# VHH binders against c3ng28, part 23

Target 1, 373 residues: c3ng28
Amino acid sequence: MLIIIRPSGEIALKSPRSRRNFEHTLANNIRSVIKEGKIWRSQGVLFLEVNDNNKNIEELSKVFGIASFSPVMSIKSYNNNLEDIINKAKEVFAEIVKGKIFSVRAKRIGSHNFTSLDVQRKVGEALYPFSRGVNLENPEVEVFIEIRNDVAYFYYKIIKGPRGLPVGVAGKTVVLFSGGIDSPVATWMMMKRGSIPVILNFNLGGSVHRKFVLEELSVLRKWSGGHKLKLFIVNGTDVLIKLSQIEKRNRVVMLKRVMYKVAERLCDKANAKSITTGESLSQVSSQTMTNLYVTEYGIKYPIFRPLIGFDKEEIVELARKIGTYEYSIKLPEYCAISTKARTSVELDEVLKDEENLNIDYEKVLENSEVIEI
Key: E = the ipSAE of ESMFold2; O = the ipSAE of OpenDDE; V2 = 0.75 times the mean of E and O plus 0.25 times the DockQ between their complexes.

## First folded at step 4 (VHH)

Design k53 (framework vhh_7mjh_2; at its last look DockQ between E and O 0.00; V2 from the best seeds 0.00; counts 0 for: pae E 10.7 > 2, placed apart)
Fold by ESMFold2, look of step 5:
Structure k53 (fold): chain B 373 residues (1-373), chain A 119 residues (1-119)
Amino acid sequence: as target 1 above (373 residues)
Amino acid sequence: EVQLVESGGGLVQPGGSLRLSCAASGGSISSYYMSWVRQAPGKGLEWIGRIYTSGSTSYNPSLKSLVTISRDNSKNTLYLQMNSLRAEDTATYYCAREGRYLSDAFDIWGQGTTVTVSS
């Protein structure tokens, strides 16, 4: 089976040099995901020749950088003869239009002695006897003919891809991955912009927590364009015990600052230029404007919060679409009460407590368990 | 109001074993993660280990071979078994309930029981 793959419009808008790089990365990602196929680039699209397999269709639907794709039938080297196109169209489309109101769409690339309208009219005439009629504005089924130089392609399915940019074109980001509902969604959103996530997890729940984090990452791995996901697991219990030494009202923000400080060291080690979190403004008391300001104060790298403007229902909807929701809800994790009463920490107090805790962030990272997924 | 009371401390010879108990009253601990923590004279707090609601455990790597944490939910009691005790294990031993919320860290502490390892 032959498939035409249409890159996302963002790729088409790039400069010629960037476009070639992005298309090359997309092709490599598809090759990594679809092990046994042949892939090549031609005049703004990619062609994939692969065995007819529903698994291949599902996998392609998760490759960032793809706008859409279509399985096609083709004629090689027609004699510049519209009749060959018409006869093949009948062979391919007769059963598709049988008993239905249909339309024909045609597109041409290259020089031809006929127009796209000629193709639409003649093919429409040939298919009409099988059908219930033609309606160009509101058909029950559309059939498509794409003529590229001396080859004609015939399809009636257009399968949507996830769009975005190919994973790998936008550098690395360190993701603070709690394993709750939000952090897998934030990871997915950063991959959609072409970044490679480096996963940092603070484990407060032992082997059960670790199990479900790994399951969530296995789901996200299906969206990574064949890139492996590197996971750093930090034992968070020692940090939590140290935090018992400071004011209760400051502990959540301080824990997050410890996580950010360890993430800074991981950015240095992994050559990442940003830290990503699943934080959403005002979702919980620790994520107020004031507390987010204190949490990131003095942090060297930019903090990306792709979910900053999302409400919980929107995040859950994405989590279900991605496939991580069912694992996220099984984590035995500490949760803030769903309250709108804000706590506000004081910056100078938090910074003083941080100095007194005297945590060796590089050692915390060095003691992490490292897994490649 | 939940209270935690440790018992079973005392004097023990080097190489000996000791089992500490932590009895909870005023509420069930079965739905909470529970920890043991110790403090040697003049030293900071040292986390020993945690028992999860499932009964699984996690330990301080430096103490893993020496300690076992268990619980009996029907008796509302947490246990710490310690073996091959040395002078360096002399400390006050506390049981602690982990809070359900991140901000609460360890929200209930016992008063502690003193273990002295000496000839």
Scores: ipSAE 0.000, ipTM 0.361, lowest interface PAE 10.7, mean pLDDT 85
Fold by ESMFold2-Fast, scan of step 4:
Structure k53 (fold): chain B 373 residues (1-373), chain A 119 residues (1-119)
Amino acid sequence: as target 1 above (373 residues)
Amino acid sequence: EVQLVESGGGLVQPGGSLRLSCAASGGSISSYYMSWVRQAPGKGLEWIGRIYTSGSTSYNPSLKSLVTISRDNSKNTLYLQMNSLRAEDTATYYCAREGRYLSDAFDIWGQGTTVTVSS
């Protein structure tokens, strides 16, 4: 079967050179996901030819950079012969419109001796006897004809893709991944913008926490455009032992500073240029504006917070859509972000505590377990 | 108001075995993760291992083959079995309750029990 794939509108708006590069990356990601058939570029779209397999279609719905795709039947429109197009439309669509109220939509690219309106009118007339009627505003079935130079494509399904940009075009980001509801959604949002996530997890909850983090990452792997996800698991217990030596009110912010500092070292190692977190403003006491300021103070990489302006309900809706929610809710309570943190910590106190604890962030990272998913 | 009290420390010869106990009073430990931590003279704290509420365990890789942590919730007691002891295992051994929230870290510590490994 033949599938027409329409890249995201943002790709279409790029310069011709950039557009070629983005379309090339998209094609490579599709090859990595599908692993079968042939893919090629043609005048702003991609064509994918595969064996008849519904799973291949479903896999495309999770490839960022795709706005939509359609399985198509095609004919060569010899000498712009409209009659051939009408006859093929009747063959392909007669059963599809049978007993239904329908509409015909036509689009044309290239030079022809007929208009899109001519196609819609004559195909509509040919299909009318098989149908229950025509309604241009609220049909039960829409049938589409797209004519590209000397080839006419016939389809009645438009399957929405996730849009965004192809994973790989925007470089790497280190994600501070707790395994809660928020961090998987933040990871998904960064992949949507074309970034390859490098996952950093501080394990404070042992084997149960680890299991659900891996399950969440297996879900996110389906959205990665075929790119493998690297996971670095840090044993957080040594850090907690150090944190037991400072005042309770400063511990959550200090733990986050340790996480940010280790993520900073991982950026250097992985050649990433940003740190991403699942933090949203004022969601919990540790995520007040003052505490976020103290947490990120002195970090040399930009901190991306895709969820900073999101409500909890919005994040939950996205987590359900991407498939991570069902695993996130199974994490032990101990692994959740503490609601006991002071809403405003003092920068000078936290920096003094940091200096006194003198944690070797490079050693913390070196002792991490590395898994490729 | 939970208190932890370690027992079973003392002088042991190299190659020997020792079992430490940690008895909790004033509250149940059954719903908490419990850890063993040690501190050698003049050195920092070193984490030995953890036992989860399920009874599963996680150990410091450097110590995994030499130690076993277990718990008896009916006796409200935590245990550390140590085998093949060496002079470098000389330390004060603490049991610690892990806090309910990340901010709590280890919120309750025992008084410590001293293990001395020498000939």
Scores: ipSAE 0.183, ipTM 0.650, lowest interface PAE 5.0, mean pLDDT 86
Fold by OpenDDE, look of step 5:
Structure k53 (fold): chain B 373 residues (1-373), chain A 119 residues (1-119)
Amino acid sequence: as target 1 above (373 residues)
Amino acid sequence: EVQLVESGGGLVQPGGSLRLSCAASGGSISSYYMSWVRQAPGKGLEWIGRIYTSGSTSYNPSLKSLVTISRDNSKNTLYLQMNSLRAEDTATYYCAREGRYLSDAFDIWGQGTTVTVSS
């Protein structure tokens, strides 16, 4: 089976060099995901030849950088022979348009002795006897012919891809991954923009927490464009024990700050240039403007919060789309260590606490469990 | 393995007619698109025409009035009828099976049969 793959529109807007790079990365990601088949680039699209169609369709639907793709039939038309196009169209589309109101859309790239309109007209005429009629504005079925040089491609199905950019084109980001609803969605959003996530989890729930995090990551792995996911699991209990030394009201904010500090160290190690979190503004008491300011203070890497402007319902919808929702809802909100989290913690107080705690963030990271998914 | 064997070539006078045959073995030609191609001395390959699995045909526009392609499924044989032959029709004629995939183009070829048009 032959599939035409259309890259995201924003890729086409890039400079020629960047475009080539993005398309190349997209092709590589597709190769990594599909594993079997032949893929090549031509005139702004990708062609994929595969033996198994259904599995591949599902896989392609999760490859960022794809705007859409179509299974196609093809014919080589020698000497600009419109008759070949007409004959093949009859073979491919006769059953599709049978008893239906239809339209033909044709486009061509290259030099031909006929126009796209000619193709539409002639093919339309040829298919008309099989149909209930032609309507260009409101057809029941639309069939497509794309002519590229001496090859004509025929299709009637257009499957939407996830769009975005190919994973890998934007570098690495360390993701603070709690296993709740938000962090997987944030991870997904960063991958959509071409980033490879490096996952940092503070395990606060033991084996159960670990299990669900791994399950969520297995889901996300389907969206990673074939890129492996590296997971660092920190013993969060050890951190909490240390935090018992400070006032309860500051522990949630301090925990978050410790996470950022460890993430910063991981960025250095993994050559990541940003930290990503699932934080949403005012979603919880700990995620106020002031608390975000305090927790982020002094961190040398940009902190991306893809969900900062999202409400809970929007995030849940995305989680369902991604496939992580069912796992995430099974996890307790472990980050809710204290029901008495202050809505506004003073920076000076937190900095003083941090100094007193004297946590070795590098050691915390070194003692983490490392898993590759 | 599918094999194609052309026959019927030879010397013919200008204005004459000739029928070429392509006998297939090892598989049915009715399940594939089949084409006739020719190569004149010192020239590249020229596509003559195609027969579809349905039995429909398409032709090189420059040769359409001079050639007819047909198939006998019972004999598993492809035919090329040529009329009003000219000196420029002198060539080796090949039958070829078109591949299922775009990358295959023609996946099986005959050995060819030579047609010489001369007075």
Scores: ipSAE 0.730, ipTM 0.911, lowest interface PAE 0.7, mean pLDDT 94
ESMFold2 (binder alone), look of step 5: mean pLDDT 85; pTM 0.847

Design k54 (framework vhh_7mjh_2)
Fold by ESMFold2-Fast, scan of step 4:
Structure k54 (fold): chain B 373 residues (1-373), chain A 119 residues (1-119)
Amino acid sequence: as target 1 above (373 residues)
Amino acid sequence: EVQLVESGGGLVQPGGSLRLSCAASGGSISSYYMSWVRQAPGKGLEWIGRIYTSGSTSYNPSLKSLVTISRDNSKNTLYLQMNSLRAEDTATYYCAREGWYLSDAFDIWGQGTTVTVSS
């Protein structure tokens, strides 16, 4: 079986060296998902040849860097012989158009003694007797013929990929992953831009919380382009005990500062150059502009917040599309810590509390459980 | 790195049969397409056939009736069964691992085993 894979348009806009690197990473990610076959580049697309028994073709719809793909039949068009193309189209498409209103779409690259319109018309005429009729504007089924130099490709499926960039081209980011609705979506968005996420979770909910975090990550693993996901789980109870020493109204922001500081150490250890969070501006009291400023004060890495301008409804829609929503809603809510945050904390007060707590962030990270998914 | 070693070559009479083996070491071949290729004295390389990871096969149309390729992934071994051998089948036979990119063609080759068909 032969498949045409159309890379994201952004890849085509890169310099020749960068484009080769992006296409090479994409091909390797495809190999990790498909497990076998041969791949080659041809005039803006990738061709993938696999055995007819391959069960992983559908997984291409979750590989970032792919705009679309189509299983194809092919034939060489010797001396621009249109009759060979017509005969192959009848063989491939007669059953597909049977009893349906159809249209033929043709595209041509290279030098030929016929036009794409000639192909559409003559193939349409040949298929008409098998069909219920032709309608160019609103057909029940579309059949496609793409002619590239001396080879014609026949297909009737265009399967959409997720677009974006191949996971691996943009480096690593440490994701502060709560397991709620937001952090899996933020992780997915960073993978879409080609980043490899390193997952940091502060466990405040015990084994049940851990179970659903792992299930969410198993969903995200299907979008990773074959890259394994590393998960660091910090036992949050020790941190909560220390937080009992400071004023209640400052505890949520201080917990977030601890999370950011541990993420900063993980960036050093994993050679990541950014921290990613699922925070949306003003979604909850701890995520006001002032509190985000206080939370990230003194962090040396950029903080990426892919969801900063998203509404709750937009995030939920993406979570359902990704497949994480059903697991996110089953995570226990820890109301005592999340609902008591001030909408505006004082930086100097928070920094003094932090000095008094004297948390060894490196040690917190060293004591984490490490899982590869 | 993976190393391929062919065996089973030798002298055979016209009309005879022969089975070649290709044993892989240093890594698994189970996820790779594998091919057999031959080279007659003073001639270029001629592709014989391919076996996919599924066990299905594809052959050079000129040789299809003469050969059968099989694999045993548990033994990390590839086989070529040849029947009705003719003098023109005299060649050095290579097993080769197909690269992921078409431009890489074959990224690992065996040392070859010689088959001589004569009276």
Scores: ipSAE 0.056, ipTM 0.538, lowest interface PAE 6.1, mean pLDDT 86

Design k55 (framework vhh_7mjh_2; at its last look DockQ between E and O 0.00; V2 from the best seeds 0.00; counts 0 for: pae E 8.7 > 2, framework grips, placed apart)
Fold by ESMFold2, look of step 5:
Structure k55 (fold): chain B 373 residues (1-373), chain A 119 residues (1-119)
Amino acid sequence: as target 1 above (373 residues)
Amino acid sequence: EVQLVESGGGLVQPGGSLRLSCAASGFTFSRYYMSWVRQAPGKGLEWIGRIYTSGSTSYNPSLKSLVTISRDNSKNTLYLQMNSLRAEDTATYYCAREGSYLSDAFDIWGQGTTVTVSS
């Protein structure tokens, strides 16, 4: 089986050198996901030749960078022989158009002694006897012919991909991954922009917390374009115990500052250039404008919050689509780091408490458990 | 009045064993996660482990081989078994009740019981 894979339109608009790099990365990701097959690039598309069919379709549907793909039949058209194209079109499409109103769309790449309109007219004439008629504006079925140099490709299905950019083209981001509903969705959104997530989890719930975080990452692994996901698990309860020495209304913001500072050290070690969180503005009291400002104060890496403008219903909708929702809802409430806090903490109080606690952030990271998914 | 009272501390030789108890009163003990925490002289607080309402446990990885936490809900008592004790295990040991929110995660503490490991 031969499949035409159409890269996301965003890739097609890149400079020639950048486009080749993005297409190469996409091809490598597909090769990592599809176990057997041959992949090659030709004039803005990828071709994939494989032995299996249904599992490959499901897996391709989760590869970021794919706009769409189509299983095709093909013939070589030596000397631009239009009659061979017409005969093959009848063989492939007769049953597809039988008893239906149809249209033919043709596209050409390269130099030919006929036009795309010639192909559409001649193939339409040849298929008409099998059909109920032609309607170019509202057909019941559309059949497609792409002529690329001396080869003609025939298809009638266009299967949607997830679009976005190939995982790997945008470098690494450290994701603060609580395992609640939001952080898996934020991870997915960063992968959609071509970033490789490095997962940092502050374990607040022991073995139960660890179990469901691992299950969520197994789901996200299906979307990673074959890239393994590296997980760092830090003892979050040990950090909470240290924070018992400060005013309790400031503890949530302080915990988040500890997380950001540990994430900075992980960015250094993993050569990541950003930190990603699942935070949404005003969703909970710890995430007010003022509290987010205090939380990131003095952090040297950009903080990406892909969900900053999303409401809870929108996030849940994505979590269901991705497949992480059912695992996220099984975590204890406090493991999501959503708790009561002052709606506006005082920066100077938080900074003084932080100075007095003098937490060794590098040691917190060094004591982490490391797992590869 | 909600109270946690530790007992069983004292002097022990290196390599020895000790079992600490924490008696709970004034609340429904069986409904709360409980933790042990210690503080060595001149050092900060160090979390030892947690026991869930089911009796399942989770430990600080650096202490996992040295300690066992258990509970007896019929006696409202939390236990810490420590084995193969070393001089660096000299500390005051606290039991703590864990609430449902981060700001209340360790809301009730005992007075502590002191363990001294020396020859």
Scores: ipSAE 0.012, ipTM 0.499, lowest interface PAE 8.7, mean pLDDT 87
Fold by OpenDDE, look of step 5:
Structure k55 (fold): chain B 373 residues (1-373), chain A 119 residues (1-119)
Amino acid sequence: as target 1 above (373 residues)
Amino acid sequence: EVQLVESGGGLVQPGGSLRLSCAASGFTFSRYYMSWVRQAPGKGLEWIGRIYTSGSTSYNPSLKSLVTISRDNSKNTLYLQMNSLRAEDTATYYCAREGSYLSDAFDIWGQGTTVTVSS
């Protein structure tokens, strides 16, 4: 099977050099995901030869950087022979337009002795006897012919890709990954912008928490463009024990701050230049404007919160789309350590607590379990 | 073994006619598009025409009036009928199987049969 792949529109807007690099990365990601096939670039699109397998279609649907793709039939037309195009169109589309109102769309790239309109007209005429009629405005079926130089491509299915940018083009980000609904979605959104996620999890729920985090990551791995995911699991219970030394009202905010501090160390280690969280503004008491300010104070890396403006329903919808929702809902919100979390914690108080706790963040990271997915 | 074998070439007088044959073996002949291609001495390859699995044909516009391609699937044989031959038609004629994928183009070729048009 031959598939034509259309890169995201954003890629086309890049400088020639950048565009080439992005397309190259996209091709590599597709190669990594599909494994069996031949891929090449030509005139702004990618071509993929694969065995006729529906699995490949599903896999392509999860490769960021793809706007759309189509299974195609093709024929080489020698000497600008429109008859070849017509004959092949009859072969490919006769059954498709049978008993239906149809339209023909044609596009040309290159030099030809016929126009796209000529192709549409002639092919339309050829297919008309098989159909119920032609309607350009509201057809029941639309068939497409793309002529690139001396090759004509025929298709009637357009499958939407996830768009975005190829994973890998934007570097690495450390993701604070709780296993709830939000953090997988945030991870997905960052991958969509071309980032490779490095996953940092504070395990607060033991083996069950670990299990579901791994399940969620297995789902996300399908979206990673073939990139492996590194997971660092910190024993969150140990951290909580230490936090027992401070006032209960400050523990949730301090826990987040500890997470950011450890994430910062991981950024250094993994050569990541940002931290990503699933936080949404005012979704919970710990995620107020003031608390966000206090928790990230002094962190040297940018903190991305792709869900900051999303409501819970929107996030749930995305989680369903991604495929992580079913796992995430099985996990309790472990970050809700205290029912009496302050909506606003004072910075000076938190800094004093932090000093008193004297947590070795590097050691916390060193003692983490490392898994590659 | 997949194989194409051309026959029927030889010396012919200007204005004469000739029928070339191509015997196919080792594959399901009826499932493939087939083409005739020729190469004149010192010149590149020239596409003559194609026959589809349905029996439909397409031809090089410059040769359309002079050639007819047909096939007999029961005999696994491709034919090229040439009429009103000219000196310019002197060439080695090849039958070729068209591949299933674009990258295959012509994936199988015969050894060729030589046609010489001379008085």
Scores: ipSAE 0.681, ipTM 0.886, lowest interface PAE 0.7, mean pLDDT 94
Fold by ESMFold2-Fast, scan of step 4:
Order: sequence, then C-alpha cells, then structure tokens
Structure k55 (fold): chain B 373 residues (1-373), chain A 119 residues (1-119)
Amino acid sequence: as target 1 above (373 residues)
Amino acid sequence: EVQLVESGGGLVQPGGSLRLSCAASGFTFSRYYMSWVRQAPGKGLEWIGRIYTSGSTSYNPSLKSLVTISRDNSKNTLYLQMNSLRAEDTATYYCAREGSYLSDAFDIWGQGTTVTVSS
C-alpha cells in the first residue's frame, strides 16, 4: 500500500535548501515512527510504501510536519493515455460512489495531451451510472485524481495531519514540566514548532506524582516524531524544605526561581537555547505580570510560554485532544504551584532571599534521576 | 501555641522495626498535610514522605526503605512505621506541617527524635 504525504504549507514557503532539510527531517521522523516500508521524496510530497495501513494511519496522524495524507492507488501511463485513467477510476471508485452524490477533483503536474478538466469530466461521466448524481459544491463523497508526470494517483480520503514542523528542526528546549494540565500542552506546542523537549520535573509529591508524570510523557512520546524524551526528575520537596526558612509570601516565587535556575543549568548541559513553561498570564496568583518578571529576572536564556494568552478552557480542550488530560486530572492534591502566593512580590526581597539561601543549582541538577522515554 | 513533638526514637538492631509518633497541638491538625523528614549525621535534610488530608500518602522514590506514614486525627497524631531498618537509616527524624498551598509548606517543625541502627 502506497500513501502520499503532504508536508505543512510552511515548509513549501521555505528556500529550496531549507525545504530539502525540513523534508529530509520529516522523512527520517516518519521512518522512526513507521519502522517498516520505504519512504521517498518527490516534487513537494513524500511517498510511503507499507504493508499495514490501519496502524500507520494512526501513527502518521501524530507526526508534526504533515498537513495531510492519503492512501492511494496508482497507475503508470505509457502514453499519457486518458482512457487508462478513466478505466482505473471506474475500478477504484465505482463502489465508493455507489448510491451517493459525488464530485471528481483532478489536478495535473507536468506535460500531458489532456487537461485536468478533461479528466474531471470524463471520469465523472464514467462514474455517473453508479452514483445518485453529481454536485460539485456539496457532494456526499469526493474522489480525487492527481496526475504527476507519467503516474496517476487515485484516492478518496484526505486525512488531516497535525501540521507544524518536523520535531528536530528547531533545536532543544528545556521544559519545566509539573505534570499538571498546562505543561504537557506547552510541551506539545513546542514539538509542533519543531523543538525537541528536554523534560525537567521538580517532584513535589513523591512516587505517586512520578507515576503520573511518566504516564503523561508516554502520551507525548507518541507525538515526538520518534525522538526519545529525556526526563530529569529533581527532588523538589528537598528544595521546598530549604525554602521553609524564608518568608511564606515569597516561597512560591522563590521555588519558581530555583526551577528556572536549574533549567538554565540543564540548558547548558543539554545544549538547549530556551526554557519553556506552561504558564498563562494571571491564571494563578504566582503568574501575575509582576511575579513572572521577578521569577525570570536574570535568566540568560529566553523563556517561551506557549500558553501565555490561553484561557483555561482552551488549554483543557488541547489536553483532551493530545491525550494527556485524563492523566493530568489524576494527580494528587499537592502537585500544583500555589495560588496563595502574593500577587506582587518585591524583586529586592526575592533576590536577597536567593543570596541568603545560596542554593547550589548545579548540584541539584546532578542529583536528579534521569529517565529516557 | 502551635507545636509538633516527635517521640519513639532510640537504638534498634539492623532488620528491626520502629514506629515514630508526632503529637500536634495548637492548630486544626486534620486540615494540614504532614511530612516526615530525616537528617543523617553530617548530611542534608532528606524528605521521607507525606500524608494528605484525605489520608493518601506519597513517598520519596529515592528511598529504598520500607516506611508507612499514617495519621489519627482524633488524637492529633502523625506516625511513621519503619521496617527492615538498616545502618543507613540512622538519622534524626522530624515531623513537619504543610498547608494545602505551597506557601505554607514546612512552616512548623518538631525538634526531632534520634534513631540509631547498630550492631
């Protein structure tokens, strides 16, 4: 079985060299996910030849960089003979259009002795007796014929892919991953833009929280384009114990600063050039404009917040689509960063607390548990 | 006056069992998460585990000791049951109070009780 894969439109807009690199990465990601068959590039599309269609359709639907894909039947015309195309269309589509109102869509690339309108009309005429009628604007079923040079491709399904860019083209980002609803969605959004996430979890809840973080990452692994996910688990409760010596109102922001500072060290170690968080503006008291300013003050890497402008309902909808929501809601009571933080902490107080605590961020990272998923 | 008082520490043989208690007073015990934390001689503080207001528990995944945390809200008491004790479990054991909010985590500590596992 042959599948035509159409890369995201953004890839087509790139320079020829960049486009080839993106298409090459996409092909390698597909190969990593679909561990059988053959994949090759041809004039702006990818072709995948495999034995098992159902499993491959499910897996391809989670590969970023794919706009759409279609299982196809194909013929090679020895003489660009329109009659061969008509006969094959009848063979492939007669049962598909049976008792239905249909339309034929044809497109053509290359040099031929017929037009796409000739194909559309003649195939439509040939299929009409099997159908309930033709309606070009609102058909019950559409059948497609795509002619590329000396090969004609026949299909009636266009399966939407997740779009975006192939994971791997945009470099690495360190994700501060809590295991709540937000951080898995933020991770998914960065993968959609082609980044490889390196996961950093501050475990505040022990073995139970560790279990649900791993379950969420197993879901995200299906979206990674075959790239393995590295997880660093820091004992966040040990950090929180050290924070017990500072004023309560500053503890949540200070914990976040520790998280950012350890993420900064992980960027150095993993050769990542950004930190990603699941924070949305004003969602909780620790995520006010002032507190985000204080939290990130002095961090040398850019902070990406894909969810900064999202409502909670929008985040939940994406979490359900991704498949992480059902695991996020099973987290125990004490894994989210507190909503009782002061809505506006004082930068000078937090920096003084930081100096007094003198936490060895590199050692915190060195003592982390490292898991590959 | 808010306070936590640990008891039950002492000398135990390797492979033995021990149950520590923490008596809480001066606050509504049933409304707080509670944790056990230990400190071995010359080492830093190490979190053992937590019990939520629901009675559910969660433990430090790095620990390879057999521990169970429980609570009795009618007696305002927190417990740590330790089984199959090893020399490396020798430490001062602290109970600590946590609120449901991270800002209230580990805001009250006991003075500690010493457990020595030897010979």
Scores: ipSAE 0.430, ipTM 0.771, lowest interface PAE 2.8, mean pLDDT 87
ESMFold2 (binder alone), look of step 5: mean pLDDT 85; pTM 0.852

